# Ledger of designs, part 13: VH-VL binders against Cytochrome b561, DM13 and DOMON domain-containing protein At5g54830

Target 1, 109 residues: Cytochrome b561, DM13 and DOMON domain-containing protein At5g54830, of Arabidopsis thaliana (Mouse-ear cress) (q9ffu6r31to139)
Amino acid sequence: SSLIGHESEFKMLQHQLRGVFTVVDDCSFRVSRFDMLSGSEVHWWGAMSSDFDNMTNDGFVISDQKLNQTFKNSSFIVRLLGNVTWDKLGVVSVWDLPTASDFGHVLLS
Below, E stands for the ipSAE of ESMFold2; O stands for the ipSAE of OpenDDE; V2 stands for 0.75 times the mean of E and O plus 0.25 times the DockQ between their complexes.

## First folded at step 8 (VH-VL; framework fv_ciduvectamig_arm2)

Design J2 (from A61 with heavy chain A35T, light chain G31S; at its last look DockQ between E and O 0.26; V2 from the best seeds 0.00; counts 0 for: pae E 10.3 > 2)
Fold by ESMFold2, look of step 8:
Structure J2 (fold): chain C 109 residues (1-109), chain A 121 residues (1-121), chain B 110 residues (1-110)
Amino acid sequence: as target 1 above (109 residues)
Amino acid sequence: QVQLQQSGPRLVRPSQTLSLTCAISGDSVSSNSATWSWIRQSPSRGLEWLGYTYYRSKWYNDYAVSVKSRITVNPDTSRNQFTLQLNSVTPEDTALYYCARGRYYWGFDYWGQGTLVTVSS
Amino acid sequence: QSALTQPASVSGSPGQSITISCTGTSSDVGSYNYVSWYQQHPDKAPKVLLYYVSNRPSGVSSRFSGSKSGNTASLTISGLQAEDQADYHCSSYTSSSTLVFGGGTKLTVL
C-alpha cells in the first residue's frame, strides 16, 4: 500500500490518549509511546472520514486487539482483521463502542 | 474452540424463577473482548435478546426493557460460567433459551445448544 | 411486532441473487453500524454470517454481502444454492445500550 511508512501522532480527544501511529505493512500498524486511561469497551476503529455520522454509521472494528485497560508508555504491533485493507481507511480511531465515543484518532493522508 | 454448554430445568410453574446456566470452555467469562448474553426464541416473537454481562476492568450488565424488572445475568469466574435468573415467569416466557458469546456488540459468534423451557401448571 | 422489520419470506432460484432488507430507526440501524446477520437452519442455533454491516467471519462464503443506507441494512446472497434455504435474522445495537432483532425472513430456494 502507498500508506506503508505513514507516521503521525494521535489527536487527543478524551482519556489522555497519546502516542505515535506508524503503518508497518499491508496488514499491520505500530503504536509507540501509547498512553490511555481505560474506557468501557474500547476498540481500534476505522472509517473513511472523522465526522461523527461517518464514524458511527460507516465505521468498523479493524482489529481484535483489546484496549479495555490503562496504557502507559506502551509500544506494540496491531494486526488488521483479515477483511480490512488500508484503502478502506481515512481515519484510525481509539473508539468506545457503548458510548460511540472517539478517544482520539489519526488521519491517513 | 469456544463451546457453550447449557443446563437447567425445562419445566417451570407460573410465578416461579427460571434459572439457567451456561458453562464456557475455550474462553474466559472475564475475557475483555467478549460479552455473554441470553437470547430466547418463540414462534410469536422470534429472537429476543434478554441481557448480558461483561468484564471491562469491572463488571457491567444491560437488560432488555421488556424484562429488566425481573432479570439478572451473573458471571461466575470460579466455574467459568454465567447464569440467567428470570423471576415471576408466566406462560409468555415459554421459549427456546440460548446463551451466546458476543464480540463488539455486532454479533453472536458462539451459541449454546438451546434449552426449551415450558412455563405451565 | 419486532423492533427491526424484515420481509416474512423471499424466494429465488439456484444461481440467482436475492436481497433481504432489515429496517430500523434512527435510534438503532440509522445511528450504529453494529448490525449483524444470522442464518438459522431448522432445529439449529443461529450462525453469524455478517457483523458490522458487511464484515464476514472466517469461513463464511463471499456470496454473502451486506450494506446499509439510512435506516435500512441489506443482506445480499449471490449465486443462490440449495443449502441457503433457511431463516435469516438481522440484529442491531440501540441507543439504549441494548440489542434488538428483526422478525426473521424465511428464504425458499425453488
Scores: ipSAE 0.008, ipTM 0.582, lowest interface PAE 10.3, mean pLDDT 86
Fold by OpenDDE, look of step 8:
Structure J2 (fold): chain C 109 residues (1-109), chain A 121 residues (1-121), chain B 110 residues (1-110)
Amino acid sequence: as target 1 above (109 residues)
Amino acid sequence: QVQLQQSGPRLVRPSQTLSLTCAISGDSVSSNSATWSWIRQSPSRGLEWLGYTYYRSKWYNDYAVSVKSRITVNPDTSRNQFTLQLNSVTPEDTALYYCARGRYYWGFDYWGQGTLVTVSS
Amino acid sequence: QSALTQPASVSGSPGQSITISCTGTSSDVGSYNYVSWYQQHPDKAPKVLLYYVSNRPSGVSSRFSGSKSGNTASLTISGLQAEDQADYHCSSYTSSSTLVFGGGTKLTVL
């Protein structure tokens, strides 16, 4: 993928979310200096468009990792689900499912 | 553990108001990750969502079109409960009424025990 | 709003796979992935099996799976067991910020 090596900072929206997003390979990304106040049911979320309606209606979970805790300056690798590829993602979001809330995201396009 | 306990009369006369209460334990009626719905079930109509209340920086209410003109779902933060009021009932409103918590993408993960309400003269 | 359309009944033998459809409109199933499935045994409240089309809550068997195409969502039960005999209901969020249920499906295990 042309996104390999891509690095960007999360856009903070809620829950004091901040950090750096880095595409590692075709199926994983790294987050570093990751801060987030705990939410309810928080997941890595993906969509083709950063438009809220599209993120809500056409978005999907992109990782098995749940983010149901407070993070403080954390760093880790996140593996994409088997059927998730970078060409299907225009945005990666830290997404609270029950409230359909974007805590923060990176734009890939 | 979340628990929903329903209460209210089981017999209502036509044209009167059906009133039920759902007491919440293990969660808050003001939770920003939950919705609080009333649902009824009958052999003829199956499950029917009636309406809900939920708090997202402010209170929201939405109702099914079929009962919108007659229904009110109110939260009570002081008692951590929410209520159903259905006005001008008819025999068609006879059903098993449930309160339920919505959470997982609007799915209902906890339900009350149900209250059979009969509308009869 | 109109209820989602489900078959009134389906049947299968133990070990078989069955599918229950839930057909809505472009204002509900067709617009959102907020589709849930519920299992209901006699004299019991419904129990959530799937949410967001295909996600299982903890404790729900992997024998239950879900999909969606167009205005139709589907629940598939593989390796059918006697305990699966129950009523199954679908639900969807709507463009009017409301919820709607299907008519329900009675599953008989032969």
Scores: ipSAE 0.018, ipTM 0.682, lowest interface PAE 6.3, mean pLDDT 91
ESMFold2 (binder alone), look of step 8: mean pLDDT 92; pTM 0.940

Design J3 (from G3 with heavy chain A35S; at its last look DockQ between E and O 0.05; V2 from the best seeds 0.00; counts 0 for: pae O 8.9 > 2, placed apart)
Fold by ESMFold2, look of step 8:
Parts: sequence; C-alpha cells; structure tokens
Structure J3 (fold): chain C 109 residues (1-109), chain A 121 residues (1-121), chain B 110 residues (1-110)
Amino acid sequence: as target 1 above (109 residues)
Amino acid sequence: QVQLQQSGPRLVRPSQTLSLTCAISGDSVSSNSASWSWIRQSPSRGLEWLGYTYYRSKWYNDYAVSVKSRITVNPDTSRNQFTLQLNSVTPEDTALYYCARGRYYWAFDYWGQGTLVTVSS
Amino acid sequence: QSALTQPASVSGSPGQSITISCTGTSSDVGSYNYVSWYQQHPDKAPKVLLYYVSNRPSGVSSRFSGSKSGNTASLTISGLQAEDQADYHCSSYTSSSTLVFGGGTKLTVL
C-alpha cells in the first residue's frame, strides 16, 4: 500500500490519549509512546472520514485488540482484521463503543 | 423529539421477578450512538445505575455489580423497546424505576416517567 | 459501589448565586471529565442540566454553570429564582467502568 511508512501523531480528544501511529505493512500498524486512561469497551476503529456521522454510522472495528486498560509509554504492533485494507480507511480512531466516542484519531490522507 | 414511555406492574412479591418495559419513540433502540439504561431511585440509596444495553454491530450489555447476578436488560427491535428483568426481588428493591437514554459522555438526556415498584407481601 | 458526596441541603435568596459541590476521588471526578448534573422537581424525572463538567444542553439557562477542581465538581446557579427549588444530583464515570451518583442536594429558595 502507498501508506506504508506513513507516520502521524494521534489527535487527543479524551482519556489523555497520546502516541505515534506508523503503517508497517498491508495488514498492520505500529503504535509508539502510547498513553491512555482506561475505558469501558475500547476498540481500534476505522472510517472513511472523521466527521461524526461517518464515524458513528459507517465506522467499523479494524482489529481484535481491545484497549480497555491503562497504557503508559507503550509500544506495540496492531494487526488489521482480515477483511480490512488500507484503501477502506481515511481515519483510524481509538473508539469507545458504549458512548460512541472518539478518544483520538489519525487521518490517513 | 425522543420520548421514553414505561410500563409494568407496581407490586411484586418477594422472590418473584420484577419486569418493566420502556418504549422508545423518536429514536431506535438499535441506534449506533445511544445506549439504553435502567436507573432506580430510593430514599436510602438515591439514584442508582443498574445496567444497559446498546447496539454496535451486535448487542452488548453491562450491569452494576450490586445487581449483576439478578439482572437482565434486553432490547426488542421489532417493538422498539427495551426491558428490565430483576430476579429474586426483596423489599430492598422497592424503588422508583426509570429508563433513560445515554449518550457520548455518560450523560442521560431523556428519561421515562418513572414506575414506582413496591416489593411486599 | 462508590458514592459522590454532596451537601444534603443548600439555600439562597432570590437573585443570589449558590454553589453545590460534588466530591469524588482520583478514580472518578479527579481523573475523568464525565461529570453530569441533574435537576429533579418533586414527582418528576431528573433532567440533565450539565454534562462533561460544564456543557449545557440546548434549552438550559446560562444561569447554570459547572466547573471542577481536583476531586470536586461544582454546580453554580446564579440569579436564583423560585423555580430553581428542587433536588440536584451529580454523576460521574469511575475508573472501574461504573457510573455513580451523588446523594443529592435539596435546594431551598428562601
């Protein structure tokens, strides 16, 4: 994918989310220096654009890794679900399901 | 506008199951931006969140620790409702029960009218 | 369960300002901005006044304002009116993924 090597900082919105997002290959990205306060049912979330209606109505889970714990200066690789490709993603968000809320995101444009 | 209309019995005997229904108009129980809670109020405990259901590509639930072993909250998409089932009630479950819609910041912006349930012989 | 501490009652005269406190811990009010305030008149359901500490829903008077410092959130009502006489409840998210309410505060307008 043309996105391999793309690097961006998360836009922080809630839960003290901070970190750096890097596309590693066609099916994974790396998160580094990741900080976040714990949430309830927190997932990696994808959408085509960052507007609220698109993220809420047309967004989807992009990895089976849950993010329910507290993170401090953490680094790890996140694997995309098998049906998820970079061309389907304009946004990657840390998303809380019960509140339908964006803790923070990166734009892939 | 969103409205929540409650129904169910006002008297339940000890050891029986309390069942309440909350009908939704102006929104969908399967809304991907809302959650649907039951909250009760008593003089001794004040307001107490009991649990919720919500739809995000599938159905989810969670419940307060104090009632988790006895409670079920179920959606009904065909009737656009959700229900409370509280098993094995005791007089301490006597309270005014509300249903409420939850949104983005753990806030409840629409509430039902309340149902006073008495648990007594 | 964790309870948030509110004064049992508060009073003020018409036109004055009053503040109702809601004290939690570093695991709820201290760490998160998920604090809401509800007004409840007799025999009525609670009505949200503020959420996310200080955000007012449409239709709520600007006389209601909110803040927090440390583990304590505050609701301030300016220009007290007779219709403000009611019970007031705070709520907060906790770090254990649980929602808790304060004990409530009865506001009397003298």
Scores: ipSAE 0.459, ipTM 0.846, lowest interface PAE 2.4, mean pLDDT 91
Fold by OpenDDE, look of step 8:
Structure J3 (fold): chain C 109 residues (1-109), chain A 121 residues (1-121), chain B 110 residues (1-110)
Amino acid sequence: as target 1 above (109 residues)
Amino acid sequence: QVQLQQSGPRLVRPSQTLSLTCAISGDSVSSNSASWSWIRQSPSRGLEWLGYTYYRSKWYNDYAVSVKSRITVNPDTSRNQFTLQLNSVTPEDTALYYCARGRYYWAFDYWGQGTLVTVSS
Amino acid sequence: QSALTQPASVSGSPGQSITISCTGTSSDVGSYNYVSWYQQHPDKAPKVLLYYVSNRPSGVSSRFSGSKSGNTASLTISGLQAEDQADYHCSSYTSSSTLVFGGGTKLTVL
């Protein structure tokens, strides 16, 4: 993918979310300096479009990792689900599923 | 659906205290994804942010320099509301006062109905 | 802190594109991307159009876009329509952990 090596900071929206997003390979990304206050049921969320309506209606979980804790300057690798590829993602969001809330996201396009 | 309902007197005499209440429904004053602000609007000064309160494992309050010495914004978790107290008012404090929810990191997505407060003797 | 600087008024014809500037300082617009734009019709509360410089909330037309360079943020309205006639306000977070609004801009659709 042409996104390999892509690095950007999360756009902070809620829960004091901060961090750096880096595409590592075709199926994983790295998160560094990651801060987040715990939510309800927080997931890595993806969608083609970055507008909120489409993120809500057409978005989907992109990783098995749940983010149901508070993070403080954390760093880790996130593996995409097997059926998820970068060409299907225009935005990657830290998404609270029950409240349909975007805590923060990166734009890939 | 989030709704903010304002209440309080619309007429205040100079040197008295302006007090308003903003009742929250559909969200919590203690939400760690929101902030709760008071904003006023007048023809001469436009929109003016006055101050906010918000909870992030602890309560935070910050105020505009222009009113910092006279203003208090307090949350009330028991009633799920927050209040504005502005002391020693003058005619310059005459304005349409709004309470608002901050989300999308400091963008106000829900507003109260507004309360026109007139400071007059 | 001082209000952000906006032009008092702008005008345009239907179908045109107009831009409204919002100039702050290195302590607000220049330091943060926490810039928002609001549309306000008469006797209505402001409505958020953009947040974090260029993001649109649900229901906001794609005709509204935002950018920032240095200490100046900009709102662009393309395909100007009669309904766009309103007051527009910018806001920014500040280094003092406060918020500040612009002076507001009256947009007239000719």
Scores: ipSAE 0.012, ipTM 0.667, lowest interface PAE 8.9, mean pLDDT 91
ESMFold2 (binder alone), look of step 8: mean pLDDT 93; pTM 0.945

Design J4 (from A61 with heavy chain D62R, light chain G31S R56Q; at its last look DockQ between E and O 0.12; V2 from the best seeds 0.00; counts 0 for: pae E 11.6 > 2, placed apart)
Fold by ESMFold2, look of step 8:
Structure J4 (fold): chain C 109 residues (1-109), chain A 121 residues (1-121), chain B 110 residues (1-110)
Amino acid sequence: as target 1 above (109 residues)
Amino acid sequence: QVQLQQSGPRLVRPSQTLSLTCAISGDSVSSNSAAWSWIRQSPSRGLEWLGYTYYRSKWYNRYAVSVKSRITVNPDTSRNQFTLQLNSVTPEDTALYYCARGRYYWGFDYWGQGTLVTVSS
Amino acid sequence: QSALTQPASVSGSPGQSITISCTGTSSDVGSYNYVSWYQQHPDKAPKVLLYYVSNQPSGVSSRFSGSKSGNTASLTISGLQAEDQADYHCSSYTSSSTLVFGGGTKLTVL
């Protein structure tokens, strides 16, 4: 994908979310220097655009790797679910499902 | 265009159950992008959210702590409606009652016309 | 259960900007971005102006803007117009998984 190597910082919205997002290959990304206070039921979330209606109405879980803990200066690989491809993503968010809260996100060009 | 039409009695005696109905047109009570709320307004309390029902793979309810022991909000998919039941009412429950559509994220973008309910003996 | 504190009234002249505050606690406004603002004209149901602190629904004027700092959310109305005379209510999600409203603010356009 033309996104391989794409690097962006998370836009922090809440829960002290920070970090660097890097597309590693067609099915994974890396987060580096990742900080986050724990949430209720937090997921890796994707949508085509960052507007709130699109994220809430048309967004979807992009990885089954859980975000149910506090992270401090963490680095790890996140694997996309098998039906998720980079061409279907304009934004990747750290999303709390019960409150529909965007903790922070990156925009994919 | 979404419309919410309320119905129900306007006078309820103390200790009885207040029951109101909200009929929905232009949307479905089982929409996965909405929650269906009851909100009341009085001069002494302002606006108070009472509770909602919503569908996300199954039906859920959430109620305000102040009324949780007395309230039920139920969907009716066959009539595309939802109802409020508030048990054991007192004069403090006298208010203008609204039904409203909430977004999945708690904005209330459509409101019923309001029903003034008086609780008096 | 927690009430949000709003000023009882504010006033402004046409063309001015005014700001209405909505102060809660760390268990509601301070922790969640599920803050909404509603306009209510006399004898009418409330109408949503903003949600998620600052997002404008379709059809709402860009003159209405929102922000949040700490435990206080703010609604700013720029270019005040006579039609803006109304009651304004804020709401927030709480850590008890409920919604609460502010006491309301009566805006008078002078």
Scores: ipSAE 0.006, ipTM 0.583, lowest interface PAE 11.6, mean pLDDT 86
Fold by OpenDDE, look of step 8:
Structure J4 (fold): chain C 109 residues (1-109), chain A 121 residues (1-121), chain B 110 residues (1-110)
Amino acid sequence: as target 1 above (109 residues)
Amino acid sequence: QVQLQQSGPRLVRPSQTLSLTCAISGDSVSSNSAAWSWIRQSPSRGLEWLGYTYYRSKWYNRYAVSVKSRITVNPDTSRNQFTLQLNSVTPEDTALYYCARGRYYWGFDYWGQGTLVTVSS
Amino acid sequence: QSALTQPASVSGSPGQSITISCTGTSSDVGSYNYVSWYQQHPDKAPKVLLYYVSNQPSGVSSRFSGSKSGNTASLTISGLQAEDQADYHCSSYTSSSTLVFGGGTKLTVL
């Protein structure tokens, strides 16, 4: 993917979300300096567009990692689900599912 | 303006199934920002959350441990409503039942009118 | 999950400030800011006063404020008025992806 090596900071929206997003390879990305206050059912969420309707209606979980805790200056690798590829993603969000809340996201386009 | 209108029987015999319906107006049961819940209230137990259902590309649900084995919360998109089924009821299930919309970090901003359900032989 | 702990009753005179506590555990109030407060008058459904610890919905008086420390959330009512006489309930999200309510507090305005 042409996104390999892409690095950007998360846009903070809620829950004091901070961090750096880095595409590592065709199926994983790294987050570093990651801060987040606990949400309810928090997932790595993907969609083609960052508008709310697209995020809620056409978005999907992109990793089996559940972000069900508070994070403080954390760093880790996230592996995409087998059916998820970078060409399907215009935005990667830290997304609280039941409250439909975007805590923060990166734009890939 | 969102309105929740409850309906269902107010008397249920022990061991039978309690069934209630919550009709939604002004919003959608498949809303992308709502969680639809059932809550009951009694003098002995106060307010008790029972369960919720919500749609985010697919349906999700959670139930309180106290009723998990007996409860089902089902959405009905065709009628824009959601239902409560509570099996094998006992007198302890006697309560005022509310449907409610969960939103904004789990605040319940709209409530049904309440339905007093009495479990008695 | 067990209910959150609230005082059974509190009282105050008009103009006074009163506080209602809501104590949970590290699995609910202690871990999440998803704490809400509700006012309930007789024969009425609960009305949300605060969500996310201290946020006020539109139409709610500024006399109602909220805070949280550790496993305890607090509702403060300033400038107490006769109309504030009601039952007050707290709620919290839990680590089991469920909701739990407090036992409720009866507020009497003297």
Scores: ipSAE 0.595, ipTM 0.890, lowest interface PAE 0.9, mean pLDDT 94
ESMFold2 (binder alone), look of step 8: mean pLDDT 92; pTM 0.944

Design J5 (from A61 with heavy chain S33R R103S, light chain G31S; at its last look DockQ between E and O 0.04; V2 from the best seeds 0.00; counts 0 for: pae O 10.4 > 2, placed apart)
Fold by ESMFold2, look of step 8:
Order: sequence, then C-alpha cells, then structure tokens
Structure J5 (fold): chain C 109 residues (1-109), chain A 121 residues (1-121), chain B 110 residues (1-110)
Amino acid sequence: as target 1 above (109 residues)
Amino acid sequence: QVQLQQSGPRLVRPSQTLSLTCAISGDSVSSNRAAWSWIRQSPSRGLEWLGYTYYRSKWYNDYAVSVKSRITVNPDTSRNQFTLQLNSVTPEDTALYYCARGSYYWGFDYWGQGTLVTVSS
Amino acid sequence: QSALTQPASVSGSPGQSITISCTGTSSDVGSYNYVSWYQQHPDKAPKVLLYYVSNRPSGVSSRFSGSKSGNTASLTISGLQAEDQADYHCSSYTSSSTLVFGGGTKLTVL
C-alpha cells in the first residue's frame, strides 16, 4: 500500500490520548509513546471520515487488540483484522463503544 | 419525544429476584448511539447507577461493582424494552428504581416514572 | 456512603448566585471530565442540567453553569428563583465502577 511508512500524531480529544501512528505494512501499524487513560470498552476503530455520523453509522472494529487499560509511554504493533485493508480506511480512531465517542484519531486521506 | 414506562412488582421477598421492565417509545433499544441504564434511589445511599446495556454491532453490558455478582440487564428488541434482574435481594435493596437513557458522557436525559420496590417478608 | 461529596444543604435569597460543590478523587472528577449535574424536585425523577462539566442540554436555562478545578466540580445558579428550590446531584465516571453519584444537596430559596 502507498501508505506504508505513513507517520502522524494522534489528534487528542479525550482520555489524554497521545502517541505516534506509523503504518508498518499492509496488515499492521505501530503506535509509539502511547498514552491513554482507561475507558470502558475501547477499540481500534476505522471509518472513511471523522464526522460523528460516519464514525457511528459506518465505523467498524479494525483490530481484535482491545484497549481496556491505562497506557503510559507504550509502544506496540497493532494487527488489522484479516479482511481490513488500508484502502477501506480514511480514519483510525481509539473509540469507546458505550459512549460512541472518539478519544482521538489519525487521518489517512 | 422519548418516553420510558416502567412496570413490575413492588413487593419482593428477601432472597428472591427483583425483576423490572422498561418500555421505550420514541427511540430504539438497539440505537447505536444510546445506552439504557437502571438507577436506584434510597434515603441512605442516594442515587446509585446499577448498570446498562447497549448495542454496537452486538450487545454489551456493564454493571456497577457493588451489584456485578447479582445483576442482569437484558434488551428485548421485539418489544423495544429492557429489563432489570437483581438476584438474592435483601432489605438493603429497598429503593425507588428508575430506568433511564444515557451514560456517563451525555448524562441521563430521559427517565422512567420510578418504581418503589420494597424488599420485606 | 456516597463516592462524591456534596454539602448536605445550601441556601440563598432570590436574585443571588449560589454554588454547589462536588468533590471526588483523582480516580474520577480529577482525571475525567465526565461530570453531570441533575435537578430533582419532590416526587419527580432527576432532570439533567449539565454534562461534560459545563455543557447545557437544549432547554436548560443559562442561569446554570458548571466548572471544575482539581478534584472538585461546581454548579453555579445565578439569579436564584423560588423554583430552583430542589435537590441537586452530581455524577462522575470512575474506572472502577463506571459511574457514581454524589450524596445530593438540598437547595433552599429563602
């Protein structure tokens, strides 16, 4: 994918979310210097755009790696689910399911 | 306009299960933006959030730590309602029970009328 | 015992401003902006006044405002009116039990 090597910082919205997002290959990305206060049911979330209606109606879980803990200065690899490809993603978000809310995101398009 | 209508028995014996129903009009229990809560109120403890259910591609629940071992909150999409089951009740569970739409981010913007439940033999 | 501390009662005269406090810990009010305020008249369900510390839902008077500093959130009622006489409750997210309420504050309009 032409996105390999793409690097950007999360836009912080809630829960003190910070970190650097890097596309590693066609099926994974890395987060570095990752900070986040815990939420209730937090997932890696994908959508085509960052507006609230698109995120809630057309968004989807992109990885089975859950985020139900506090992170401080953490680095790790996140693997996309098998049928998720970079061309289906304009946004990667850290998303809290019970509130339908965005902790922060990166834009890919 | 969203309306919540409660039903269920008002007297429950100790050790039995308290069961209440909340019927929803003007919204869907499966709304991908809503959560559906039970909250109780007593003179000794004030307001106490008990738990919620919500739909985000599948059904989820979360419960207050004080009642996690005894509580179930279930949706019913065919009747557009949700229920509370609280097992093994004691007189300490005597309270005014509310259903409500909301969660910790948006607060609770619609409430049922309340059901006073007495736990006594 | 309530997880969030509110004064048991406050009072004020018509036209004055009053403030009701809601004190938690670094595990709730101190770390999260998920603070809500509710007004409850006798024999009625609570009504949300504010969420996310200071956001007013549609239909709530601008006389109600909210703020937070450290572990304490505050509800301010300006231009106090007789109909403001009610119980007031705060709530906050907490990671250990999802959501907790304060003990409530009885506001008396003198």
Scores: ipSAE 0.199, ipTM 0.782, lowest interface PAE 4.7, mean pLDDT 90
Fold by OpenDDE, look of step 8:
Structure J5 (fold): chain C 109 residues (1-109), chain A 121 residues (1-121), chain B 110 residues (1-110)
Amino acid sequence: as target 1 above (109 residues)
Amino acid sequence: QVQLQQSGPRLVRPSQTLSLTCAISGDSVSSNRAAWSWIRQSPSRGLEWLGYTYYRSKWYNDYAVSVKSRITVNPDTSRNQFTLQLNSVTPEDTALYYCARGSYYWGFDYWGQGTLVTVSS
Amino acid sequence: QSALTQPASVSGSPGQSITISCTGTSSDVGSYNYVSWYQQHPDKAPKVLLYYVSNRPSGVSSRFSGSKSGNTASLTISGLQAEDQADYHCSSYTSSSTLVFGGGTKLTVL
């Protein structure tokens, strides 16, 4: 993928979300200096468009990792689900599913 | 620094209830970052996760299937501790019991000192 | 809910690389990346080495690495040292929202 090596900071929207996003390989990304206050049911969320309506209606879970806790200066690797590829993602979001809330995101396009 | 201090009886009779307490210092039992588990270890069964309690806007409990019908893990916010109750014990429940802080995501990073509990008549 | 399967024992000489497998099912290792590894020396509590298959906590040597394929997770220890002699345990999250440990592996450094 042409995105390999891509690095950007999360745009903070809610819950004091901070961190750096780095595409590691074709199926994983690294998160570093990650801060987040716990939400309800928080997931890694993906969509082709960063438009909120599209993120809500056409977005999907991109990792089996649940972000159901508070994070403080955390660093870890996130593996994409088997059916998720970078070409399907224009935005990666920290998404609270029950409230359809974007805590923060990175734009990939 | 986080520290877990265990207490409770080391000898329990068959059919009685095993009770242990884990006192927390340096963290809160209501932390949104951790789960508070009981784990036991024996030569025959190795490490065995028994259950945990954790707070995420509300309290949750999950227990191992093997002990689900007999186990209770309760938080005590007033004392900043959590407890283990295992009912109707048998000699098979003889083990070294640990309390631990952690998460299913990033593992158990702090452990109690362990308590050897023997079930014997 | 059965324990994850680990070899009872493995051995290696100093400087060698060894791998310990942890085999589960589609209800645990096969479905989730919530796999952790622990090192345990005699009369000590376990110490977390890896979490989420391959992530190292601070203070853990880069000699420890992890991977997962299918229902099997693996811990690899490179540049084996005498201090690595210990018991190693894997764990996984399950579809029942529970945790399960492996049977443990005794590593002997020859």
Scores: ipSAE 0.007, ipTM 0.659, lowest interface PAE 10.4, mean pLDDT 91
ESMFold2 (binder alone), look of step 8: mean pLDDT 92; pTM 0.933

